VHH binders against Probable cyclic pyranopterin monophosphate synthase (moaC). Designs and how they scored, part 8

Target 1, 244 residues: Probable cyclic pyranopterin monophosphate synthase (moaC), of Pyrobaculum aerophilum (q8zyf8)
Amino acid sequence: MIVDISKKPDVFRYARASANADVKKCNTAVAAKAATVASRYLPFLHPLPLSATAWCKDGKFYVEGIAHWQTGVEMDVLFGVLVGLLGSGAVKIENLRVEIKQKQTTPPIIENVNTSEAPITREGDLVASAYGRMKVVNLDIVKNPVEKGHPIYAAQTAAALNAKRLCELLGGPCPSVQHFKIEIITSDSVEVRTFIKARDITPAPEALFSAGVALLTIWDMIKKYEKDENGQYPYTYISELHLD

## First folded at step 1 (VHH)

Design e07 (framework vhh_podentamig1)
Fold by ESMFold2-Fast, scan of step 1:
Structure e07 (fold): chain B 244 residues (1-244), chain A 121 residues (1-121)
Amino acid sequence: as target 1 above (244 residues)
Amino acid sequence: EVQLVESGGGLVQPGRSLTLSCAASGFTFSSYPYGWYRQAPGKQRELVAAITSGSTLYADSVKGRFTISRDNAKNSIYLQMNSLRPEDTALYYCAKEYEYDSSGDYYFDYWGQGTQVTVSS
């Protein structure tokens, strides 16, 4: 379910997310746009009016966001980093994490950076598989229903739906998906594997995206169990996401 | 505008009682937890009492002597202080808290200006 936040106060919510990636040029415009619409793709995430900015520095992709709202923006900026890197042609994403999140009664100051658009290429095989891994404090929570539902079943459904929808965010051609499957395993971490087949163009970005959406859906559903006493994520992050 | 305004402080003798009031405005009063903090000169601010949906909590130093209450019709929080001691001397602050994501994470959104309580012997 989408949890009832109607009784929570409006305050300024800030978050910054980052990931390491080897890309030639950063599509920060797609990242900022994706962050503002993350709730359309993560099924239990609340819609909110977000201002988002993205930038690249020293081999890292960043997204920060701010809203005056009843809930935090960390999932929105994480989604922005994921989509921004996919829109930048990344085939491997490492250490997708929340660097900081804050609440305050006054508006935070956000650095103004220029956005750029990198070309998206669709060259490659008509089949793709991806692997992702997420470190969590509470693996037992992932395996059973929580307030929002069952994390694994929700992630499987969200991944399948979103395997067909990345083109809405990136623009350009949508692969004609012929087959999609996902496997989620809990070991010492949450592991996901996706496989996708398309008729016409490579679905490699969709393989990565569906794996990332699965992990972010789980994170969103268990996030209250992952925070420390200051509301930060000292342990939780997506350590790797890559094509197999 | 949002405001918290404390009142009721003053000078009292040990063993007597005092009631502090906090008037809240600018938001939906009944939806939020509220707390009372105090700060003595040269010390850190400490939580004295809090009232949330369905529960209250107190610092060990005041438990059994102080009572926090709320009046939703008057948008007010009260701290009834009985059997006052010189160690209770401090500036008392009213604060509005909230729980985030139903996880028990608390953040103080708004603080009042404070009201001075002096217990002299």
Scores: ipSAE 0.000, ipTM 0.119, lowest interface PAE 16.7, mean pLDDT 81

Design e08 (framework vhh_podentamig1)
Fold by ESMFold2-Fast, scan of step 1:
Structure e08 (fold): chain B 244 residues (1-244), chain A 119 residues (1-119)
Amino acid sequence: as target 1 above (244 residues)
Amino acid sequence: EVQLVESGGGLVQPGRSLTLSCAASGSIFSDYAYGWYRQAPGKQRELVAAISSGSTLYADSVKGRFTISRDNAKNSIYLQMNSLRPEDTALYYCAAGDTWVYESSYDYWGQGTQVTVSS
């Protein structure tokens, strides 16, 4: 289900997310735009009027966002980092995390520092596999239904529905997807592996995207069990996401 | 009601450490945000670090080098500054308010303490 937020206060919701990635250019415009439309891709996210800014510094990709709304924006900025890195040509993403989130009654400062887009080129095999790992505090919660439904089954469905939709965010040609599968395993962490086949252009970005969507869907569904006393995520993050 | 008094500033060489203290008189509210701002000559005032209920926020320029903390028993807020650089030279202000991100939300400000990093 989409959780009822109608009784929550309209306050300024702020969050900043980051990840490590080795990219030559940062597609900050794609990242900021993706954050504003994250609810179209993550099935349990609420649509909201988000202002988002992205930047790169010291080997990290950042997205911050703000909305005057009844729910937090941490999932939206995490999605922005994921898509921004994919639009920047990243094939390996490390430590995708929420750096901070906050509620406040006054408008926070957000600088619009979106600089340039880096065009994505699609060279490679017509089959791709991706692996992702997410560290969580309470692994047992992932295995059973929560308020929003069953995290693993929801993540599998969200990944499959979104496997062919990354081109809506990056622009350019869409791969003609012929086959998609996903496996999700709980070990000491949440692990995901995706496989995708296309006939015309490499689906490598889609393999990474669908794995990331699966992990973010699980994070969104369990996030109330992952927050510390200050509403932060000290232990929850996507530690790795890369092509096999 | 709250007055903030900074201390611990001074002249220090690059690469060294310095700890700033902010002593509050009157009531310190546990739900208040407390922050350190700085202003160098000819530049705009900027947020350095903030703390609210144990959660912290740092400017990118100081992240990993500076640490903000609070001691409720001593009514004090601290800024531990490591690996100081000449560009950290500024007047440092302690502030308290209802949020840590927006400067106008800070209701109480100290008079500032000068930090000079030079060889």
Scores: ipSAE 0.000, ipTM 0.105, lowest interface PAE 18.9, mean pLDDT 82

Design e09 (framework vhh_podentamig1)
Fold by ESMFold2-Fast, scan of step 1:
Structure e09 (fold): chain B 244 residues (1-244), chain A 116 residues (1-116)
Amino acid sequence: as target 1 above (244 residues)
Amino acid sequence: EVQLVESGGGLVQPGRSLTLSCAASGFTFSDYYYGWYRQAPGKQRELVAAIYSGSTLYADSVKGRFTISRDNAKNSIYLQMNSLRPEDTALYYCARDESWGYTDYWGQGTQVTVSS
């Protein structure tokens, strides 16, 4: 279910997301683009007009976004960080989180500083596995249906549908995917493992992307249970996402 | 020490114009975003206009009437206010933003009163 937001106030919505990653290039244009079209990839995310900017500083990748809209923009900027890092050649992402989100009646300031480099060269094995882990406040919410549906089943479906679509965002070559599978486990956290096989080029970025999409879909579905009294996420973040 | 000093406020009749100036010192001016904010009696502080390299942003209530500009050589920000209305009456603040909506330094404010 795409939740009815028609009664929410139309105000300025801000968020900034970040993650740790060791990348030689900072593909900020891909990050900003991904943030603006995140609802095309995350099934329960509302479409909205978003202004986004991205930057790298001190081993972190950042995306911030603003919209005058009825819903928050934190999932959009998280998606921007994920895709920006994949477009920058990241194979290990740590602590993908929302640093802050705000709503206000006055327009905030955002600088549009977007530069990009050519897509990464795809070399490697024609099979890839990725592992991701997300910390959440209450695992029982993840294991049962919520208003938007069942988080785990929705995540599996979103990941499978999007396993072939990363190249739409990166602008580089698309792997000819021959096999995809995903496993989601709840332990002390939400754990995801993906496996993907391609015929022609390495699907390693797609393995990471699919795991990230699954985790972000779960986060989006449970987010009302994860926020503190100030609307922030002090406990919810993707602690690791890497090739296995 | 970081300083932002506003000037140019005052009492003005409806329909007239004022130019506010903000002089910045104590840091590298070109590294930051700037905005003009106002606080009307009994209301929350609101953004009026913002400027960063290559772009400007205006509140809907002032679009077409106010113009923000910056002079990096003089370390100054300006707000040209045309066709002033009584509802523009407020204390106007110059602000430095490190990042969007994160104002780390405020000026002391300059009062603008529009009355007949």
Scores: ipSAE 0.000, ipTM 0.139, lowest interface PAE 17.0, mean pLDDT 83

Design e10 (framework vhh_podentamig1)
Fold by ESMFold2-Fast, scan of step 1:
Structure e10 (fold): chain B 244 residues (1-244), chain A 119 residues (1-119)
Amino acid sequence: as target 1 above (244 residues)
Amino acid sequence: EVQLVESGGGLVQPGRSLTLSCAASGSIFSTYAYGWYRQAPGKQRELVAAISSGETLYADSVKGRFTISRDNAKNSIYLQMNSLRPEDTALYYCAAYSIEWDSGSYEYWGQGTQVTVSS
C-alpha cells in the first residue's frame, strides 16, 4: 500500500545521497531529473514536488533534494544517484547510502551546481547479468509481510515492470527485452541477481537498474525499521551493485 | 522565473508603524521560503525576517517589533513594522528562495521599496 500521510505536516524535507563510482564524466542532469520522478518507478513512493541537484567530487556521485511536503525525500535522492551513475556509464556502484536527511522549518542552503550532459552510448553483449547487495539491520523483516506488503515479492514485481523503462530516464533507444528474471536471497544481507536478454542493443544498464530498483523497493518498504532515534540510517546501505 | 513586487514603503515618523507587502508571481511552486532584507546606503544587505511553512525567523535588531506573515491564497508576503526607529531607514527587498531540479537553489529579488524614518 501507499501509506496515508495526510495527517503529516508540510515542512522542509531534505536529504543527500551518495555512492562511490569511478566514472570519467558525470551525467548530473539525468540524476537530478530521475530524483524528481522516482515515484513513477518505486511502487510505494509518494509523488511530491521535489527539487534536486547532483554533483561529482573525489570519486563520489551526490544527489541532494528538498521538498516542502508531508514525507521524506531520501528514497528520491537514492534513486537519483542510481540513475545518474547508470547515465554516466557506471558498471560498478559501491556504498550507495543516505548521508543525511532532515526535517526543517528553516530552508536549507543549497549550492548552485552547473549541470553537465554526456552522450549515452551502448555497445556490448545482448545478454547481461547484475549482482547487488544491501546491508540491513534485521533480515527477518525482509522475509515477511510488512504494512506495504511482502518486500521480496514487491521487489521482484517492481524490478520486472521497470527492467525496460530505464530509457525513459536516460534517453536514446530502448532495448527490445526478450527475457528477464530476478532472484532475491537473504544471507547475511539482501542479495539480488538479475538476468536480461535483448534483441537489438545491450541491456547491461537495465540489468543494473532492475537490481537497484529491487533493492530500493525493499529499503523503502522496511525503512521505518532501519532508522535510529534521530531518523538516520546508521547501518543500511547498498554495498555493491555491478555487472557479473 | 519568480517575480516579486514590493509596496507600502514611505516616509514615517519615529515610533509609528508601516506595513510592507510583497506580491509573488511566476513559477512559485518551487519556492520554499520568503524573506525581507534591507540595505542602508553604503552597507550590505541584511536579513530582517524570513517565513517558511508558517515558521518565522527575525534579526535580533527587529525581534518583537516586526512581524512577517503570508497569505498563500493571495501569494503575498507582509512585513508589519512597529515602533520604527531612524536606524530602520533602508531600501527593503522581498526575496524568494527557490530550488530548481537541475541547477540548485536560487534567490529572486524584488526592486525594493524605500522606508525612511525621520522627523
Scores: ipSAE 0.000, ipTM 0.145, lowest interface PAE 15.3, mean pLDDT 83

Design e11 (framework vhh_podentamig1)
Fold by ESMFold2-Fast, scan of step 1:
Structure e11 (fold): chain B 244 residues (1-244), chain A 120 residues (1-120)
Amino acid sequence: as target 1 above (244 residues)
Amino acid sequence: EVQLVESGGGLVQPGRSLTLSCAASGFTFSSYAYGWYRQAPGKQRELVAAISYGSTLYADSVKGRFTISRDNAKNSIYLQMNSLRPEDTALYYCAKGEDYYSWPDEYDYWGQGTQVTVSS
């Protein structure tokens, strides 16, 4: 379900997310755009008016976002980092996390503005596999239904529905997907493997995207159990996401 | 080094068909999007059709009549023009995009173009 937020106050919501990745170009325009439309891709995320800014510094990709709304924007900026890195040619993403999340009655100031684009190309194998790992505080909660539904089953469905949709965010050609499968395992962390076959162009970015969407869907569904007393995520993050 | 060479233009009667070709050399053909632009006498240049792998775009004036295609093995782009009209008379240019996802803009022209004249 999409949780009822109608009783929550309209306050300024701020978040900044980051990840480590070795990219030659920084596609900040795609990242900012993706953050504003994240609710179209993450099935239980609320639509909201978001202002987002992205930048790269010292091997890290950043997205920050502000909204005056009834819910937080951390999932929106995490999605922005994921898509921004995929649009920048990343094949390995590490430590995708929320750096800070705030709410306040006065508007926050955004000082970093990047508008540069990094072109992408698609060359490679017509079959791709991705692996992702997410560390969580409450692993047992992932295995059982929560208010929004069953995290694992929701993640499998979200990944399958979105396996073909990354090109809507990056622009350009969409792979003609012929086969997609996903496997989610809970051990000491949440592990995801995706496999995708296309007829015409490499679906490697889609393998990474679908794995990331699965993990972010689980994070969104369990997030109230992951926050500390200050509403921060001290232990929850996607530690690795790569082609394998 | 980088070359786009247009060919296939000519004089044709209204209602007939013509195929334009663009031969590319000096770069990795499959890594880019391509398009056809035209410029009629006394008019501004306009985008006619564009193609990447898996996507095509057409101007409203040519939808249903023109078909753009690419052949990566031959490093070539084609424009099949059916049901030609006098209004299609123009110099036709082949253009390369900046990358696989970016449609060519009007400043990415190379070569001399190929003249298409439709008259009775």
Scores: ipSAE 0.000, ipTM 0.096, lowest interface PAE 21.3, mean pLDDT 82

Design e12 (framework vhh_podentamig1)
Fold by ESMFold2-Fast, scan of step 1:
Structure e12 (fold): chain B 244 residues (1-244), chain A 121 residues (1-121)
Amino acid sequence: as target 1 above (244 residues)
Amino acid sequence: EVQLVESGGGLVQPGRSLTLSCAASGFTFSNYAYGWYRQAPGKQRELVAAISSGDTLYADSVKGRFTISRDNAKNSIYLQMNSLRPEDTALYYCATYEVYDSSGTTYWDYWGQGTQVTVSS
């Protein structure tokens, strides 16, 4: 379910997410825009009026988000980093995490305003596989229904729906998807593998995106069990996401 | 303001049962979800069981042996622990978060001080 937030206070909600970025150019415009529409892609996220800024510095891709609203923005900025890296041509994403999230009564100040675009290249094989891994505090939470539903089943469905939708965020041609499958394994972490086949252009970005969406859907659904007493994530992060 | 007070911990032999209680005060009890966490020496804190109005959730290591329940009239939650094993030895914490926090940034900063459970012969 989408959880009822109608009685929560409107306060300033802030978050910053990051991941390691080994890309030639950072598509920060796509990242910022993706963050503002994350709720259209992650099934249990609330829509909210988000201001987002993205930048690259010292080998990392960053997204910050601010909203004066009744819910947090950490999943929105995580989604922004994921899509920004995919829009920057990344084939490998490491250490996608929430650096900080805050709730405050005064507006936060955003210092970073760097924005740029990178061209997207769609050459490659008409089949692609991706692998992702997410560290969590307790894997048993992932394997059982939580308030929002069953994390694994929701992730499978969200991944399949979104395997066809990355082009809405990146612009340009949409692959004609002919086949998609996802496998989710719980070991000492949450592991996902995706496989996708397209008729016309490489679906490699979609393989990565669907894997990332699966992991973010699980994170969003279990996030209350992953927070400490200060609302921070002391352990949870996506350690790797790459073409396999 | 918000207070969570655990009770019921102690030393028990393997195979026996123990019931932990958590008394909550300072807020509207029914608007919150509750969980039991535990931390063994040298290990990270882990969620054992959680309860909201609609759902219960259990760690695989305790599923079928532990039962979480709530009593809104008494502003309390309980953890019934059956068939206790030495591996269940830990400091057990009661924790709470507003039921609407799963989608938001309202912090769950309300934790009890913990109650020690030791399972040994």
Scores: ipSAE 0.000, ipTM 0.336, lowest interface PAE 13.3, mean pLDDT 83

Design e13 (framework vhh_podentamig1)
Fold by ESMFold2-Fast, scan of step 1:
Structure e13 (fold): chain B 244 residues (1-244), chain A 117 residues (1-117)
Amino acid sequence: as target 1 above (244 residues)
Amino acid sequence: EVQLVESGGGLVQPGRSLTLSCAASGFTFDDYAYGWYRQAPGKQRELVAAIYSGSTLYADSVKGRFTISRDNAKNSIYLQMNSLRPEDTALYYCAKRYSWTEYFDYWGQGTQVTVSS
């Protein structure tokens, strides 16, 4: 289920997410756009009016967001980093994490950054597979139903529904998907593998996207069990996400 | 032409070790997930171990006893089986697949492992 937030206070909510990735040019406009519409892709995430900015610095891709709303914005900015990197041509993403999240009664001070678009080019095989790994504090919580539902089953369904939708965010042609598969396994971490076939253009970005959506869906569903006493995520992050 | 050829099976006593090898040819070795399945008479085939870039998986029944590995230079997958039990008796198959969720798209001929006291 979508959890009832109707009794939560409207306060300024801030978060910044980052990931390590080697990209030649950052597609910051796609990242900011994706963050503002993350709830259309993550099934249990609340819609909210988000202002988001994105930038690259020192080998990292960043998205920060702010809303005056009843829920946190950390999943929105994580989604922004994921999509921004995919729109920047990333084939390997490391350490996708929430750097900080805050709530306060006064507006946070945000420095505006110039946004830019990188051309999106697709070349490659008509089949692709991706691997992702997420470190969590409570693996046992992932294996069983929580308030929002069963994390693994929800993630599998969210990934399948969204495997065809990345082009809505990146622009350009959509691959004619012929086949999609996902497996989610709990080992020392949450591990995901995706496989996708397309008729006409490479679905490599979609393989990465569906893996990332699965992991972010699990994170969103278990996040109350992952926060420390300050509401931060010191131990929860997507350590790797890459094409196989 | 994709080929997977298993070797290393045989009769072993309980508590001993055995290493299975799978030689792969006809494809780019690191393209897909590789796994070891086993099938005892009258039972369904089950996954015992799988390896892909960045991770390994084990069935609960073999976790801590079996280790899957690969040698890219030799185009080979291995299954190191320690502390063998009579319940491990089965025909062992090496397989490649597109993903962890896919039925394996190619299987080896299988190699028999018999653990007898």
Scores: ipSAE 0.000, ipTM 0.108, lowest interface PAE 20.4, mean pLDDT 82

## First folded at step 3 (VHH)

Design p01 (from c08 with V58L; framework vhh_gocatamig_d2)
Fold by ESMFold2-Fast, scan of step 3:
Structure p01 (fold): chain B 244 residues (1-244), chain A 117 residues (1-117)
Amino acid sequence: as target 1 above (244 residues)
Amino acid sequence: EVQLVESGGGLVQPGGSLTLSCAASGFTFSSYWLAWYRQAPGKKRELVAGISSGGDTLYMDSVKGRFTISRDNAKNSVYLQMNSLRAEDTAVYYCAAEYGDSYIDYWGQGTLVTVSS
C-alpha cells in the first residue's frame, strides 16, 4: 500500500544521494527528470512536486532534491542517481546511498544547477544479466510482510513491470523484451540477479534498471526500520550493481 | 506538548517476564503506528516490535513467539509483553510513534531492562 500521510505537516524536505560514477559524460538532465517522476516507477512512492538537481564531481554522481510536502524525498533522489547513471552509459554502479536527508521549516539553499545531456548508445548482445547487492540493518524484516506488503514479492513485480519502461526515461528505442526473470536472495545482504532477452536491441540497461528498481523497492518498503534515531541511513546502501 | 512515557522496566532473571507500558499524550493516538525499539550498550537502536493503527503487528525475528505488542486506544497506551527473557534482551527500550512514512515523529525517554541473575 501507499502509506497515509494526510495528517503530516507540509515542511521542506531535502535529500542528497550519490554513487560512484565511471562514466565519460554525466547525463544530469535525465537524472533530475527521473527524480521528479520516481513515483511513476516505484510502486509505493508518493507523488509530490520535487525540484531536483544533478551533478558529477570527483568520480561521483549526485542528485539532490527539495519539496515542500508531507513526506521525504530520499527515494526520489536515489532513483534519480540510478537512472542518471544508466542514461550516462554506466555498466557498473557502486555505493548508491543517501548522503543526508533533512526536514526544516525554512527552504534549503541549493547551489548546484549545472545540467547536461550525454549521448545514449545501444550496442551489445541481445541477452543481459545484472547483479546487485544492498546492505541493510534489518535483514530479517525483508523476509516477512511489512506495512507496505511483502518486500521480496513487491520487488519482483516492480522489476518485471519496469523492465519494459526504462526507454520512457532515456528516450527510444525500447527493446522488444522476450523474456525476463529475477532472483532475490537474502544472505548477509539483499542480493538480486536479473536476466533479460530482447529481439532487436541490447537490454543491458534494462537488466541493470530492473535490479536497481527491485533493490530500491525493498529499501522504500523497509526504510522505516533502517533509520537511526536522527532519521538517517548510516548503514543502508546499494554496494554494487553491475552487468555479469 | 507531545509526550511518550515508558514504564515497567527493571531487573529480571533469565526466563522471566516483564510488561512494558508507554503512555502517550498530545496527539491523535489511534491514527499512529506505534513501536518499541531497544538499544543495548555499545549497539545501535533497533526495532523490536510495531503495531499499526489497524492492529497489524510486526516483530524482529529474535523476539517472535516471546514478545507481544498490543495497544489500547481508549487509554492512549501501547504495551510490550516480554516472556522467556534472555541476557541478550538487556537494553534501554524506547516507545516510538509515527504517522505515515519517512520519519519517526515522537520518541519516549526510554526504560532500562536488565536481564541478569
Scores: ipSAE 0.087, ipTM 0.572, lowest interface PAE 6.8, mean pLDDT 87

Design p02 (from c08 with V58Y; framework vhh_gocatamig_d2)
Fold by ESMFold2-Fast, scan of step 3:
Structure p02 (fold): chain B 244 residues (1-244), chain A 117 residues (1-117)
Amino acid sequence: as target 1 above (244 residues)
Amino acid sequence: EVQLVESGGGLVQPGGSLTLSCAASGFTFSSYWLAWYRQAPGKKRELVAGISSGGDTYYMDSVKGRFTISRDNAKNSVYLQMNSLRAEDTAVYYCAAEYGDSYIDYWGQGTLVTVSS
């Protein structure tokens, strides 16, 4: 389900997410756009009016977002970082995390500036595999139904749907997907592996995207159990996401 | 005025049992996720157990099989039954209420549980 927030106060909700990437240039426009429409891709996210900015500094990609709304924006900015890095040609993403999230009655001050865009290269094999790993506080929650539903089943469905939709965010031609599968394993962490085959152009960005969407869907579904007393995520993050 | 008031804490021997109660007032209790957090000296506050408006429960790994969370919407109360208590369970226990899925809306003042070695 989409959790009822109708009785929550409208206050300023702020979050900043980041990830490490070997990124020479950043597609910040794609990142900011993706953050504002994350609820169209992550099945249990609330739609909301978000202002987002993105930037790169010292080998890290950042997205921050502000909304005057009834829910937090941390999943929206995480999604922005994921899509921004894919739009920047990243094939390896490390330590995708929420750096901070806040709620307050006055608007936060934002002074970050966008950097240059990097193009996506669509040359490559017509099959791709990706691996992702997410650290969480309690793995057992992932294996069983929670208030929003079953995390693994929801993640599988979200990943399959979104394997066909990354091109809506990046622009350009969509791969003609012929086959997609995902495996989700709970070991010392949440692990996902995706495989995708396309007819016409490399689906490598889609393999990464679907793995990331699966992990973010699980994070969103279990986030109530992951945050500390201040609503922060001290131990939850996607530690690695890369092509096999 | 919104209040969450914890009770039932105290000194108990290892292997003993305690039941913590949290009485809520000033909000629509049945619509909220209710939880017990604890904070030991020098440590951060951690989630011990939670219960959704629909009755789904969560337990941190170290208390599974020993602790049981329950709620009584008619009495606006949430409970934590603690069995087989260990010295490591010594902490101030806090009742928490959350509507939706972003931030804790209400905190109780806490009740101390001391388990002797």
Scores: ipSAE 0.348, ipTM 0.711, lowest interface PAE 4.0, mean pLDDT 89

Design p03 (from c08 with V58I D61K; framework vhh_gocatamig_d2)
Fold by ESMFold2-Fast, scan of step 3:
Structure p03 (fold): chain B 244 residues (1-244), chain A 117 residues (1-117)
Amino acid sequence: as target 1 above (244 residues)
Amino acid sequence: EVQLVESGGGLVQPGGSLTLSCAASGFTFSSYWLAWYRQAPGKKRELVAGISSGGDTIYMKSVKGRFTISRDNAKNSVYLQMNSLRAEDTAVYYCAAEYGDSYIDYWGQGTLVTVSS
C-alpha cells in the first residue's frame, strides 16, 4: 500500500543523497529530473512537488531536494543519484546513501533545478548482469510482510516493470528487452542480482537500474524500521552496485 | 498537548514476564502506527515491535515468540507483553507513534526494564 499521510502537516522537507562518482562527466539534468518523478518508478512512493538540484564534487555525485509536503523526500533524491550516475555512464556505484534529511517551517535555500539534457550513447553487449548490496539493520524484516507489503516480492515486481523504463529518464533509444530475471538474497545484507537480454542495444544500464530499483523499493518499504530517533539512517545504505 | 506515558517497567528475574503499557493522549490514536523501541547502555535505539492502525504486527527476530504487541483504540493504549525474559532484554523501553512514513512523530519518556536475579 501507499501509506496514508493525509493528516501530516505541510512543512519543508529536505534531503541530500550522495554516492561515489567514478564518471568523467556528470549528467546533473537527468538526476534532477529523475528525482522529481521517482514516484512513477518506485511503487509505494508518494507523488509530490519536488525541487531538486544535482552536482558532482570531490569524487561524489549529489542530489538534494525540497518539497513543502506531508512526507520526506529521501527516496526521491536517492533515486535521482542512481539515475544521474547511470545517465553519466557509471558502471560502478558505491556508497549510495542519505547524508541528511530534515523538516523545517522555513524554506531552505537550494540551487536552481537543471533543465538541460545531453544525449547519451549506448554501445556494448546485448546481455548484461548486475550485482547490488544494501546494508540494513533489520534484515529479518525484509523477509516478511510489512505495512506496505512484502519487500522482496514488491522489489522483484518493481525491478521487472522498470527494466524497460530507464530510457524514459535517460532519453535516446529503448532496448528491446527479450529476457529479464532478478534474484534477491538476504545474508548479512540485502543482495540483488539482475540479468537482462536485449535485441538491439546494450541493456547494461537497465541491469544496473533494475538492481537499484529493487534495493530502493526494499529501503522505502522498511525505512520506518531502519531510522534512528532523529529520523536518520546511520547504518542503511547501498554499499555497491556494479556490472558483473 | 501530545503525550505518550509508559508504565509497567521494573526489575524481573530471568525467565519471568512483564507487561508494558503506553497511554496516549492529544492525537487520533487509532490512525497511528505504534511501536516499542528499546535502548541498552552503549547501544543504539532499536525497534522491538510495531503494530499498524489495521492491527498488523512486526517483531525484532530476538523477541519473536516471546513478546506480543497489542493495541486498544478505545483506551488509546498500546501494550507489550514480554515473556521468557533474558538478561539481554535489559533496556529502557520507549513507546513511539508515527503517522504516515517519514519519521516518528511522538516519543514517550521511556521505562526501565531490568532482567536480573
Scores: ipSAE 0.150, ipTM 0.612, lowest interface PAE 6.0, mean pLDDT 87

